VHH binders against Probable chemoreceptor glutamine deamidase CheD 2 (cheD2). Designs and how they scored, part 6

Target 1, 172 residues: Probable chemoreceptor glutamine deamidase CheD 2 (cheD2), of Syntrophus aciditrophicus (q2lsl4)
Amino acid sequence: MNSKAIKPSCEYFLLPGYIFMSPEPYLISTVVGSSVAVALWDADSKLGGMLSFLYPFRESSAESTAIYGNVAITYMVRMFREEGAKKKNLRSQIFGGAESDCCEADQIAHENVKTARSVLKKHGIKVISEDVGGRLGRKIVYNTFQNEALIYKVNTLRNSDWYPYDGQGRQA

## First folded at step 1 (VHH)

Design s54 (framework vhh_vobarilizumab_d1)
Fold by ESMFold2-Fast, scan of step 1:
Structure s54 (fold): chain B 172 residues (1-172), chain A 120 residues (1-120)
Amino acid sequence: as target 1 above (172 residues)
Amino acid sequence: EVQLVESGGGLVQPGGSLRLSCAASGFTFSDYAMAWYRQAPGKGRELVAGIYSGGSTSYADSVKGRFTISRDNAKNTLYLQMNSLRPEDTAVYYCARLDYWSGEYYFDYWGQGTLVTVSS
């Protein structure tokens, strides 16, 4: 947060496999390990949102398609266009894809970051910032009005990092 | 009611080609992302290719460079062009519609499937 702090009532907690977008200013909080979060922002209208996906398109058989990066990113772009955003004004930021000590998690993390970059490039959306890779999980607080993120690197992603919290993005 | 009807499956030799079609009805086809997935006997479902309403595409690594997904919104039809077919491509191929509900995407409708057998 900066000195022009957003109200607590404008908070949203993003779960893995979900997409959130609002024309109202929000602080969107999420937690990513090998998963990836993508923030999308319209520089003209200041419409902002974030998605969180778990797997690249080609390697998952899961029923929920929003956990696939290709599907999730493509749909978020559609949501922004439906609200009147122009492609040339869209900007993105990529977070996550941390590698673990497990070889499988390393592979998934790498493919998730690669997928996010590839799909955003395919849609012609500029990636203006990345905080990806490494061995630490991330807690992210994204301000949709300013297009700014606070990132906290953490060695353990606990249930208390997600819930329960008091609705102010802080753990009780 | 929503209906998805696949066609174009059959027996083909390794290295051959097939074109699958999916005729969609009962909804505004152009508003939905569509996908092809496959299932071999005794194996799990594999997502093969997806296409967004705007025309953007994505492919499973196993078929990238060999298969091409496309759509004709005027005809409410989804296609899968399959080239350089391999015995491992033998499966029932399903056309599926992707929908968004309660913050999550899912396959809400799929067809009866069309069998593709790659054998000499």
Scores: ipSAE 0.000, ipTM 0.098, lowest interface PAE 18.1, mean pLDDT 76

Design s55 (framework vhh_7aqx_2)
Fold by ESMFold2-Fast, scan of step 1:
Structure s55 (fold): chain B 172 residues (1-172), chain A 121 residues (1-121)
Amino acid sequence: as target 1 above (172 residues)
Amino acid sequence: QVQLQESGGGLVQAGGSLRLSCTTSGRTFSSYAFSWFRQAPGEEREFVGAISWSGGSTDYADSVKGRFTISRDNAKNTFYLQMNSLKTEDTAVYYCAAELYSFGTDRYDYWGQGTQVTVSS
């Protein structure tokens, strides 16, 4: 077969607390449980990226890191703006925030999704798609050029069932 | 992901200029912040300069401010260190480094193999 799929020449595995974007086509893969991933895309330039955060917001007195949704989203919006993206052309997608039997994880999951929605709304960014909540972990493969995501739901009874988990570093 | 290769090192006289380039894999260029570090014989690696992923922000070590300029060319997947008014103290192996954008971290994901710069008196 000679059907050259428009395959991204690049793959990137997104770790929690990181932001990645490129004007070049990328397949960004990540896994989320109670954490949340946000894809941001400029319809004009085809600039796309994804962030993954673990916690909803950081108090103003603390050092900012991208593991916090309000920090990560605000920073990614700034990145897109610095590349010349206009608000009217920005589109977002939200993934994750699955609940577990742990009371803490359940509350964090819910607050993470609420934070993503709230911060994106404050920046005036249209959320065009969500795949959030429930009890299943998610593996996400996001195409930054097409603004399309493949989502694989994983049956899990424990945090350790979510793949990749813990000790696995960057793979690509 | 990204592979870094330095070039442009060599021998130069004090007061002279030299331009280093760092060529990347071309795949992630616009998503990375880039930095230059150097290591003189018997010393630890020292930060020289950095350019943000957008190119809108640069930072330099005090020892090189006003003499060195970092720049990037996204179309060529290359970033540069323009070194002017070189001093013998600038003699070192120069390394380029790339960091995935993540605020609040000291992580540099990728390093080049280094290029020797020797400034003679």
Scores: ipSAE 0.012, ipTM 0.239, lowest interface PAE 9.0, mean pLDDT 77

Design s56 (framework vhh_7pa5_2)
Fold by ESMFold2-Fast, scan of step 1:
Structure s56 (fold): chain B 172 residues (1-172), chain A 122 residues (1-122)
Amino acid sequence: as target 1 above (172 residues)
Amino acid sequence: QVQLVESGGGMVQPGGSLRLSCAASGFTFSSYWMSWVRRAPGKGPEWVSTISGSGGSTSYADSVKGRFTISRDNAKNTLYLQMNSLKPEDTALYYCAKDIYEGFSPYYFDYWGQGTQVTVSS
């Protein structure tokens, strides 16, 4: 159930490749298949946010965008530090990285989860919770003020949510 | 400490114009993309417009393209939104947002002020 402390009007739907952070209380919702979402929270200021990424590492010749986990996580940590957050007060949660039945040879889901863990560890950010892997997609509703997440496991997602496993990449 | 202070909102009739301002402090203003985001009563936030740190690149939501113009004055650490041909559906609380560092995604939302109210009514 949604927290009564957060008004329904303070809602944000997070798309893959995006980062959202606000000092105001928000309910951030997102859908992840093979992609990964990371929530970051400052226990001192109650500043919270979430990012969603599709690929683990940026190629050296590619532009720096939030679709890459190493870029997205590093940038969000930087944003929190610019707002005065100290590492000892930061907490993270990791969601997603499910495998689709259609394409067993692909490893991107596993690499996305490993990247989230390794980049957060590199920055000294404690991971307090994970809901990762398996075969089911996830709908996440994250409360930025309370640092709480509701997770709905789903067996039906759009083809684009399971990229790269279905190869179509088209929204229904 | 990042601080953004929005101003310039008010009541206007359909077809009217308003100019919003955002005074920024606590960061190197010229190094960051800046955005305007709005929230209509009972609705979630909607991205409106983004401008690069140098001012050389701008982008707009389809709903406002051709009517709104985003600009910045890096010497004054101020962001602007010129709103022309206002419609009732533009009624919202408008927020100035510190966007991501130059060269990244423009759709980061970072609310640091109370916003400025724009009401378009007949």
Scores: ipSAE 0.000, ipTM 0.137, lowest interface PAE 13.9, mean pLDDT 76

Design s57 (framework vhh_8k46_1)
Fold by ESMFold2-Fast, scan of step 1:
Parts: C-alpha cells; sequence; structure tokens
Structure s57 (fold): chain B 172 residues (1-172), chain A 123 residues (1-123)
C-alpha cells in the first residue's frame, strides 16, 4: 500500500471475536487461520470496518457474541446502518477459513466461509472479493479509506497466530 | 483526559422510578458505545444495558428488560438510564462505561469507567 498516496491513518489490531469500524481512516490488521475475517465498506461515506469470528453459527442455547459468524456479521451490518450507510452501497470482502495441517480436529474452516457467504447474502450485501480456503494462514492489513487489503500468506501458522491474544497472554 | 461522571442515584421505594445520567468528556462521544453496569455488596459487577454510538441499537440484561430504558444525547455528551418498576434486587452502585471500538461483546471489554452512583430500593 502506498502510504504517501493514502490519507494518514491510525492502526488497529483486530482480535478474534471482535468488530471494529470507523468513519476515520484506519489500517486494520488481523491474523486468520481457520477463522474468518469480513471487511465491510460503505462506498458513499468511505466508512469501513472488519470483524473476525471463530465459529460459524450460534446455537440457540449459546450467548450472542461476535465469535459466531451469524452474530458478528449481523451486528456489523447494524452498526453501519446506524452510521447512515445504505445496504445498496455496502460491499464486503471475505478472508480466511484455511485448513491447517497441524490441527487434525479443525473441520470448521469450510463452515466458517460458508456461513460468511450465506449471512452476507441474507443481508443483501455484495461480496466483491474473497481470499479463502487452502492451507495457508493469512496476515491481513485492511485500509478502510480505500477498501483495499494486503494479504500475507504463510506456509505455517503457530497456534497463537490462529487465535491472537490481547498481550496479557489471554484471548480477548 | 477521559472523564465519565455518573449521577442521579438515591433512595427509592419498590415500584418507584429513577433516572441516572452519565456525562462524558475527553473523547468523541458519538463514536463510543456506552454501557451501564451495577455491583451489589459482595457480588461481582454485572452488565445492565448498552447503547451504540448512534443510539440505534440497545441491549439489556434479562433481569431489567422491559423495566429499564437506555438512551443518549450526543449533543450533550450524556447517556441516561431510566429505571422503572424498581425492585429490592436493583439495589447496587451503578457505573457507566465507554467502549471503542465495539467488540461485539456488549457486556465486556469497556475502555473507560466512571465513578459509581448508589441506588437503594427499600421501604
Amino acid sequence: as target 1 above (172 residues)
Amino acid sequence: AVQLQASGGGFVQPGGSLRLSCAASGFTFSRYAMGWFRQAPGKEREFVSAISGSGGSTYYADSVKGRFTISRDNSKNTVYLQMNSLRAEDTATYYCAAKYPFSGYWSTEYDYWGQGTQVTVSS
């Protein structure tokens, strides 16, 4: 990304289970393995944001948090609408959902991507780009002003890169 | 510096009403989600209600839903909690808190906390 050509921006590191949006220009960075990140952008206002979820769909007995794709995407759409964004101007990008060779039990990657697609479709939001699946983890830097993402693919992610922590050694 | 000043607490009889206010300064208020929390003696602090930056979304704990109403006035940098049909178990110190960016966890991860205001519901 040409830092001189874009407006000055603040940086934000997005943790799994979190949603971030701002009317001010930001560079949002995150790391996804089997998890999925969704960028949402309003073409008219240049309002941009990103969410990161860990599980595809909230069971009715579970708490309603942004770790679930259906909850997280619905919350972010509502946040954008509250800031005045119109659905017809919203655009989305989907990242992640890789299958890790290190994690025999990781079967949710495909379901996470499928959930992101289905929930965005339910809300009538156009998906303009995807970088999903495969076996490579992703480090992402998303520019909320330009709606552009830099994706750094890695052959192997350490377990801590699949689910980053808040700096206190715990998942936020 | 960021400041959150809660006020409006007091003594009220069961079935009564009370309105709490939280005045904010030191940040762009309209960009922050605001929440109300409470803590009774000997108990953990619990979530009561939250409101998005624009005021378009509100969230309530099951124990207060239908009785409490959260609102905000961004022109006055103030969030309010209207408490109706008060019960003895609503007795607690009430705290206001601000969150940015929104994490999707309405009940956790607040960045700034105000000093509490005491609410006592008793005959």
Scores: ipSAE 0.014, ipTM 0.337, lowest interface PAE 7.0, mean pLDDT 80

Design s58 (framework vhh_7aqx_2)
Fold by ESMFold2-Fast, scan of step 1:
Structure s58 (fold): chain B 172 residues (1-172), chain A 121 residues (1-121)
Amino acid sequence: as target 1 above (172 residues)
Amino acid sequence: QVQLQESGGGLVQAGGSLRLSCTTSGRTFSRYAFSWFRQAPGEEREFVGAISWSGGSTDYADSVKGRFTISRDNAKNTFYLQMNSLKTEDTAVYYCAAKSYLFGTKSYDYWGQGTQVTVSS
């Protein structure tokens, strides 16, 4: 390993409802509150990626998109499989699903985490790490070459915490 | 950043063969998926074929399946479209493209300038 392999030159800022995967080393950054991010990694090829979803399952009237955990995880597993990854070599990490202290307590955070766990289990994919639940929002920086994540926990998510986007989806 | 440059286009008679090349600038060639598209005069751009980053998966449009073959040479930072049994309907500007495996968009990251292929009867 050299410094170039440990510190990827390329960065990608992952928005909710998207899946990003690359055989090229990347630092993938995202922010999750009640939403959930899942990292997938192939131990053999070093292929890595991350998805971010907002809702656990597709609603009957909604189209199938990566904003739903069951759709997003299933699609990403297919993407890895199409690139030659074998299930036995796949590793996953789950992040997010923090509960809100404001307004009405929503079950969505809990259901998002449960969905990530159940869909990964259904696909036979080993979950090697979780940083989920609690009351803290998370900023995540995931290194696709090393399969390592840096997690910054915050009691209150602020505009500056949504780099490169503010709380309204604008560049910070 | 990656830039793509097509070459190998030209005039060829029906039933003939032609090989298109796409060279890329950059040190990350082996880490991209590549594809070929074409656009005939007055028509929309259509998919022709693709090869995965590993080279383990290829896909083709039904109209070219069995006649065209996509391949890559990582040592030369080049990928190819071998076109056999050419038909007049294959006349188009051919574009190469590279993508980053981002679900949520149908746009490719990078496109070449295009190379003209004309098949005469």
Scores: ipSAE 0.017, ipTM 0.268, lowest interface PAE 5.7, mean pLDDT 79

Design s59 (framework vhh_vobarilizumab_d1)
Fold by ESMFold2-Fast, scan of step 1:
Order: structure tokens, then sequence, then C-alpha cells
Structure s59 (fold): chain B 172 residues (1-172), chain A 119 residues (1-119)
């Protein structure tokens, strides 16, 4: 990553259930366990962003939040297209979906990854990279200008991994 | 075609209250997250409050407990109820269509409405 292309003020920590996109270059940091993060990038304009979702699918549009993969991905794709991005120039990367010994967590992890792949395919967006599954949590630092990610695999996600968003009411 | 029109700003004394409204048109309002941002003279834009299509809300620490964001999907209108106003709340307040709370990316901002908190 070229640090001169990104000012210190252009750093963003992405919370689970949120989406971030900017016309300016950013370093987006996030943490995923059974949850999934998706980076979306326009090869032509260099516009980039990342979303983080916790649950795979919600059919009801009455409660449309980015915690659901189908909602979050569809919203981000719409935003990129409104900025003039063409589908043929869009590229995506998928991160997360780590499994646990808990039956529910294993199912959610699998369904999250499957949903990311399915929704991106529905929108005709090429997935160029995946770092998914296994049992390790991930800390991700994504460069929106260069479409590059640094991934740190960890046995246990720490409270400090959520700073400054480790306050009461934040989801780990 | 997409339009956001803010109203309700004005001069108010410290401790007073104001309610801002944002009338939206040209898009399916109920399917978007909406936000209120503000910009004080010489400062950058700050997210004040956001609301998802389903009604879940988010607030900046500086306004939490004092401001309430709400929406009326039938009227395509976004509201910000501001109580216990402080001089530091003086800013131009903007309505934004945003699919994300806390984003620095702003899609279809309104013209803004000035709120001045001064004696």
Amino acid sequence: as target 1 above (172 residues)
Amino acid sequence: EVQLVESGGGLVQPGGSLRLSCAASGFTFSKYAMAWYRQAPGKGRELVAGIYSGGRTSYADSVKGRFTISRDNAKNTLYLQMNSLRPEDTAVYYCARSWYLGSTYFDYWGQGTLVTVSS
C-alpha cells in the first residue's frame, strides 16, 4: 500500500452491520468472525468501499438494515452504479465466515459466505479474491484506492480490536 | 429529480428546542437510510443522527439524549427534534439520503437550514 496516497485523517473503522464508501482514498479497518465483509471496487474510477454484515438474508424490505448480506450488498452496488460505475468494471473481495464448534455459528458462517457469493453473482459482479472460512477471526485493513487488503488471522478477537468502537452496545 | 428540502431552522436561546423537517421527493424514501449532518463555520461536516428504513437509529455522542431522529414514510419526511440546545449546536443542518450511517459519502444533500443558538 502507498501510504503517501492516504492521509492519516482518511482512516475509517467499519462496524459490523455498516457500509462505508468514499470518493477519497481510505484505509478501512474491520474485524470479522462468523460475520462477513465485502470489498467493492471500480477498476475504472478507483472508487472503493467495504461493508460488514452479520446475517445472510432478510426478505422483508420493511426492516432493511446493513446487518443482512442481501440488503447491504444490494445497497452498495446501487451506490456504485449511481456514481457511474459499470458492472463490467466492478470487482469484489469476500472476507470472514469463520466457523466454530457451535452448530448455530457454523450455519450462520456458511450462509453468510454463500449469501455474499450469491448476491454478488446476481448483480454480475466478479469476485476476484476470497479469504473465508476456517476457525480464525480476521482483522482486515483495506485500501480503497488500490483494492488491496492486509489480513491478520487471530485465535480470539480482543476488545482492543474494536477500539474506538468497543463501548457499551457495540457488537463484537 | 431527487430533491431534499430542509426547514425549521432559526435563532433560539440556549436550552431551547427546535424541530427540523426534511421533505423528500424523486425516490422511494422508505427504502433508504436517512441522516442529519451539520457543519459549523470553519469545521468539517459531522454526522448528527441517522435512521434506517426500518426505524433503527444512531446518534453522535455530542447529541445523544438531546436529539431525536424520526421518519414518516407515508409523508416522505425526515425529522430531527432538538432539545436542550447549546451554542456548540450552531451550524447549518443538512438532510442526506444515505444507505449507511456514519458515512462521509453523502448522496443527494439538501440546501441546508441554519440553526443559531445564541442569546
Scores: ipSAE 0.000, ipTM 0.135, lowest interface PAE 14.4, mean pLDDT 77

Design s60 (framework vhh_rezetamig_d1)
Fold by ESMFold2-Fast, scan of step 1:
Structure s60 (fold): chain B 172 residues (1-172), chain A 123 residues (1-123)
Amino acid sequence: as target 1 above (172 residues)
Amino acid sequence: QLQLQESGPGLVKPSETLSLTCTVSGGSISSRSYYWGWIRQPPGKGLEWIGHIYYSGSTYYNPSLENRVTISVDTSKNQFSLKLSSVTAADTAVYYCARKGLYFWSGSYFDYRGQGTLVTVSS
């Protein structure tokens, strides 16, 4: 198409449990609370993407989906490798894992961040940046061309922050 | 316009191998931007992802089915195929071939699919 730069028309809103990857310049937006988003980027090809997972690990593989961090990260690495990305050129960034601010800590947030770090390390992928933990949710806008993220910290997250996504891979 | 068409026997006996072929027209299977795969819908249930293949031969299978599933690609015929071994009545479903872009992944979602073919497993 006649897209010359990253513009609103080249945006993708990433839902929890999904992976988005493109060789074309995109602004990938997502919202994370206790969940975690991971950006993956190949400096050589400028291939970039982001995943968003809700839970750290699924012991059983019978219902493996991208809502589990170990499944999502492993799958995205395979997708990048199939596009010709070399492991040594891959760079990652981790976002999210905010904890509860009431009388008890939310251990899912902590385990999600630990899982992202562990799985990326197992795949030999360098983590170049983290914005994790704390008690505030995050709205993230990730630029796949420049491998840069804008992060907005928010005290509340709403379901209305999610855009509709049709089952055919297109946003409304 | 891209079109995907399933073909193969509509009746399979228990313990035998279910074999289906997908013919792609209006587009090339030899594309680095897409996977080609299979999904199914048993009566009264939701869609279930079976697996997908890259034109180079790299395969990804649903872990619950991986020991029974083989997906292969024939770029010269612009076709890809599914073999599901040791079938039972639980494998009765409408089977769809589908295209999956590398621009997103959601487990069971594909950006294009065929009209589906009913496969009944009966003795």
Scores: ipSAE 0.005, ipTM 0.197, lowest interface PAE 10.0, mean pLDDT 79

Design s61 (framework vhh_7pa5_2)
Fold by ESMFold2-Fast, scan of step 1:
Structure s61 (fold): chain B 172 residues (1-172), chain A 122 residues (1-122)
Amino acid sequence: as target 1 above (172 residues)
Amino acid sequence: QVQLVESGGGMVQPGGSLRLSCAASGFTFSSYAMSWVRRAPGKGPEWVSTISGSGGRTSYADSVKGRFTISRDNAKNTLYLQMNSLKPEDTALYYCAKSGYFLTWGSEFDYWGQGTQVTVSS
């Protein structure tokens, strides 16, 4: 029943390498190309969030940051559990990992999707939907209260559509 | 424009206490979850604590559970972190964040403040 549903009035733009989680209802917007976004949702508490990562795996000598899928997903799962979420009530959605055939690229897009699936499985988190792969970038608007995503596929993303900031996190 | 101004850091002996504050402006403070994130010398950023917009839900990193308490005063647009039983390992720059948390070295965006330095030593 939607009679008591809260509609998000607040928006947050999620940058790659960041995690956003809130008990308050939000519309989380992000843009993914070869990068991957993961939504995590607690069906009991309506706690929702999204992370966006650029690379699949942190090397042991590298700094531990949310730019790596294994680090970002593990931190978000911990964050949800610290809010009292039980794994049986957690649901995830995976977005992104588009490949370009314009040049010889490392398989980063494919490895990003594979890492998201692998790490979520390792944590026992059910993946209820995916919108991954292909050649089109994605603009995503995720509703944290209802666990619903609107996905817009784009033939070509401009640099400003990939990030609102430069590589240092500053406004580009 | 979103602005976050941290304060309350300083030098303290092991076992001591400090209370950090974050003054927020440029957004509807009570509508947003707020977090504390710290950056220790020579290490990557570590998420410390998060509080919901209403203040009804809180979460903590295992390293600070039982020692730190996050709170907020929505009437004053201020976030707090009460730090008790401080350890040398708590030495770091402490940042206030409007979003869940920010975990990337060398990156900046307008949702983070400048940070406040906490030094725990003899």
Scores: ipSAE 0.011, ipTM 0.209, lowest interface PAE 9.6, mean pLDDT 76

Design s62 (framework vhh_8emy_2)
Fold by ESMFold2-Fast, scan of step 1:
Structure s62 (fold): chain B 172 residues (1-172), chain A 122 residues (1-122)
Amino acid sequence: as target 1 above (172 residues)
Amino acid sequence: QVQLQESGGGLVQPGSSLRLSCAASGFTFSSYAMHWVRQAPGKGPEWVSSISSSGSYINYATSVKGRFSISRDNPSKTLYLQMNSLRPEDSAVYYCATKGWFLSGSTEYDYRGQGTQVTVSS
């Protein structure tokens, strides 16, 4: 009963435009400002993952890439389905979309959050938690096995907030 | 950086078996879901099978279910496809592929190998 690890030793540092998913316990770390991260979790299998996107919708002629929320979320849902996850067991969490003093960043932040909600609803996936908006950036550490996140709010996001190595301290 | 190298293809008779292998390097293999994809002459790519990073979740295309078995060995960084009861319609180039880190272009596969040719004929 007490043998389940609360804090996995395996870590992955998620870059904007990337998707990471594993049935093995991971701590996924990411940093979001006006960008948005979405965690997806299968309550049955404990399969968990996180994506990070920068923009809400892919332009009509643009390359299909995970920097767009509609592309990233749709691909992640496909990945979970390919791994055998059933929609009724899927749960999601949304993080980010902080507004700045710049009008352009404010609009993108709001649209990113709206896109995450809209696309998840389109796929019939329940959003169980949100930590969105405001004016502070976020450092997020997400546990894929327990579907829990630690969120640190920060005034500014620095290059030092990104670690250049994988979770074992090895070169990435 | 990411390298995937398939092997084990060949010319076989209908009803025969083959085991394909895919040697992976340049990434943390144990953290990636892996896929087998095939492409027959004159046709688009067809998804064949997927396996999760741990090997706990496996899916097959309807056309191969019950005949093919996907497996992986994380310590040796190798993906396998055991193909039994081969049919002429299984003739194709078979690719080892992965996704789950980055989506790029209009392709479903982030990375794939050079492929290994399987020909099933009498």
Scores: ipSAE 0.000, ipTM 0.164, lowest interface PAE 10.6, mean pLDDT 77

Design s63 (framework vhh_7pa5_2)
Fold by ESMFold2-Fast, scan of step 1:
Structure s63 (fold): chain B 172 residues (1-172), chain A 125 residues (1-125)
Amino acid sequence: as target 1 above (172 residues)
Amino acid sequence: QVQLVESGGGMVQPGGSLRLSCAASGFTFSSYAMSWVRRAPGKGPEWVSTISGSGGSTSYADSVKGRFTISRDNAKNTLYLQMNSLKPEDTALYYCARGPYYDILTGYYKYFDYWGQGTQVTVSS
């Protein structure tokens, strides 16, 4: 990533279950384990954003939140279209879905990646890059203006890696 | 319906103290953990501190441990952050947020579903 092209004020730390989008250049930082992050970018307008979701589908909850991949992705696509983006110009990247030795987290990881792919395909959005699976978590720094991602694979989170959990995180 | 309103920010010299307050309404305050999150110029949001619904458990970011104290008054539906020995690097917009909380439906924790408007803290010589 060329940090010289990005102002220091253009940084955002993406929390699990949140969505962020900006027409201004941003470096969006997030950490994913069995969870999944999706970057969405409009090649025409240079609108860029990222979402982070924990679970594939909202089925048994009365709450509709971005922690669910189908809700988060559909909402972000709607946000981009409301800003005038055309589907043919949208590009996506998928990150995360690491497998753990815990059977439940392993299934969620696979379902999260599968959900991201299926929902993006349903919306007709091209997936241009994936960095998914394996057994390592990921630290991601995404440049919204250039549609570039820097990915670091990690086995353990540090305090500086994920602030909401004192750096340890809870990766579903 | 849910509202969180911060107050108590201001300008202080290094080594000074401030107490932030957050007035909560529209939900059963004592049933939720509450947090303070800050955003400094040029940086994304940084978690500062969390207190359990009962007030029996607290946690702090390493950068503020020993200097900041989170507390709550469930009878008044109010969250507090006592900030002592303030440093220039504590300069930020401070938000109160609802959560994290354990979601029985999914069996996992959920994080910060409601945020306040923020209150500005500036530490300058």
Scores: ipSAE 0.000, ipTM 0.095, lowest interface PAE 16.4, mean pLDDT 77

Design s64 (framework vhh_8k46_1)
Fold by ESMFold2-Fast, scan of step 1:
Formats: structure tokens, C-alpha cells, sequence
Structure s64 (fold): chain B 172 residues (1-172), chain A 126 residues (1-126)
């Protein structure tokens, strides 16, 4: 395992509501609490990417955004297919959906995970791993070339956990 | 050198139509998503529409959805914007732009685009 195989210029910090994909090797970093991140990978071409969404479902609208799991996952599948990926070669990983002490936040976390599973199943995409639920936030570093993720579980998310993002998930 | 040549602007009455074209050279056109942005005097550049490299996905600002249609011809290295039911509020300089990144917001954020054209003026007035 060569920790320096990925060039420093090949780093991307994924904001909630964003999707990133590249045929070039990237380290994609993100932070999730009740939100969910999905990694998608083509076993044939080594094409990889990651999305991060905050809410489970949005009925069709002109302002549909990747903050909704059904929109984000469907869009990412299209991106992979436009690059020539075949569904049978696609593999996914699901991260996040941590519960809080608030009943409403627990429900959103649960619905986000269920939506990721449901939409991926609808597209015929195999889920090969999950790191979901519990009460801990997650910091994720995903390698698009190797389809490998490093997951750091944290009890409290700090401002530094969002770097280079501001407190509202915007990239600085 | 990379060039994007926007054309097709002009004067039109409210309710009229115009078709904008953007001819690209100096890069592998089919590998880039293409966007249209507009800027009215004293305002920031705003998103209008975008199309993926293959043409399989299209995106529209709410203000133009149902009135404008984006398309591309990769054999001609050209992206088009068909503008129907034009309104006074559509008056602006229209810019085409190209972006390499595969990011949901790369179609919407002007700061993510790699190459920009000179623009073409559209004036909607009675």
C-alpha cells in the first residue's frame, strides 16, 4: 500500500449536496452526521466518485439538487454511464446516517440510509459495504482508484472537522 | 489556443425567439460539459443552462426552464441555446463556458469553468 500514490493536487473536499467523479485518482474527503455519503466505483475502468446528501427524497422539481438522495444518486449513475461504465461493474459503499438524541434527527438519519439502499437497488447497483448508523459523526477519506475508504468516528464535530468548509458546509 | 466563439445575439421583441451558438476549438470538445451564463449591467454573472459532454444530461435555471433548450453537436464542436418566449428580464450578455470537472455544481458555478467565450448581446425590448 503506497500512501503517496495519490498526488497532492488530486484532493477534493466534498460539500454536502455535491457530487464528484474522476477517471483520475483522487482522495475525496467529506464529513457526515445524520447525512449520508455514497461512493460509486467501476470495477472495470477504476472510475470512482462520491456524493453527499442531507435529505432522503425530493419529488421532481426544477430546483432539484444533490442535497436529496434520490436526485444525487440518480445523477451520479448517469455521470458514470456517460463515461461508459456498465451497471454490472458498478459497486457502491454507504456511509453516515448517525442518530442523535432527538427523535426527528434519528428519523431523518434512518430515512437517508434507507433511501440510499433503495435508490441503489432500483439502479441495480451492488452495495459492497456500509458504515452507517450509531451516534458518532464520521470523517471519510475515499480513494477513487483503489475503492478504499478511511473512516474516523468522532463524538462531536468541530469547526476544524469542516476545514476547508465554513460552518454551513461551503468551501472556503 | 482555446477559443469559444458565441454568436446569434441581437434585438428581439418580447415573446420572440433567438438561437445562440458557441463554436469551440483548441480542446477535446466531447470531454467537456458546456454551460451558458448571462450578465446584465450591474449584476453578477448568473447560470442559465448546462449540458454534459455526451449531451445525455441537461440543466436549467428555474427562470428559463420550459422556455430555453440547450443542445450540442459534438461533430461540429458547437453548443446551442434555443431561447423562446423571451422577456425583458432576459436582456443580458450571454457567455458560453467549458468545464472538465465531474461535479454536480460544475454546471452551475461560474468559478468552476475552465474556458470562457467573449459573449453575445441579447436585447429584449418593445
Amino acid sequence: as target 1 above (172 residues)
Amino acid sequence: AVQLQASGGGFVQPGGSLRLSCAASGFTFSSYAMGWFRQAPGKEREFVSAISGSGGSTYYADSVKGRFTISRDNSKNTVYLQMNSLRAEDTATYYCAAVRYYDFWSGYSPTEYDYWGQGTQVTVSS
Scores: ipSAE 0.000, ipTM 0.191, lowest interface PAE 11.0, mean pLDDT 79

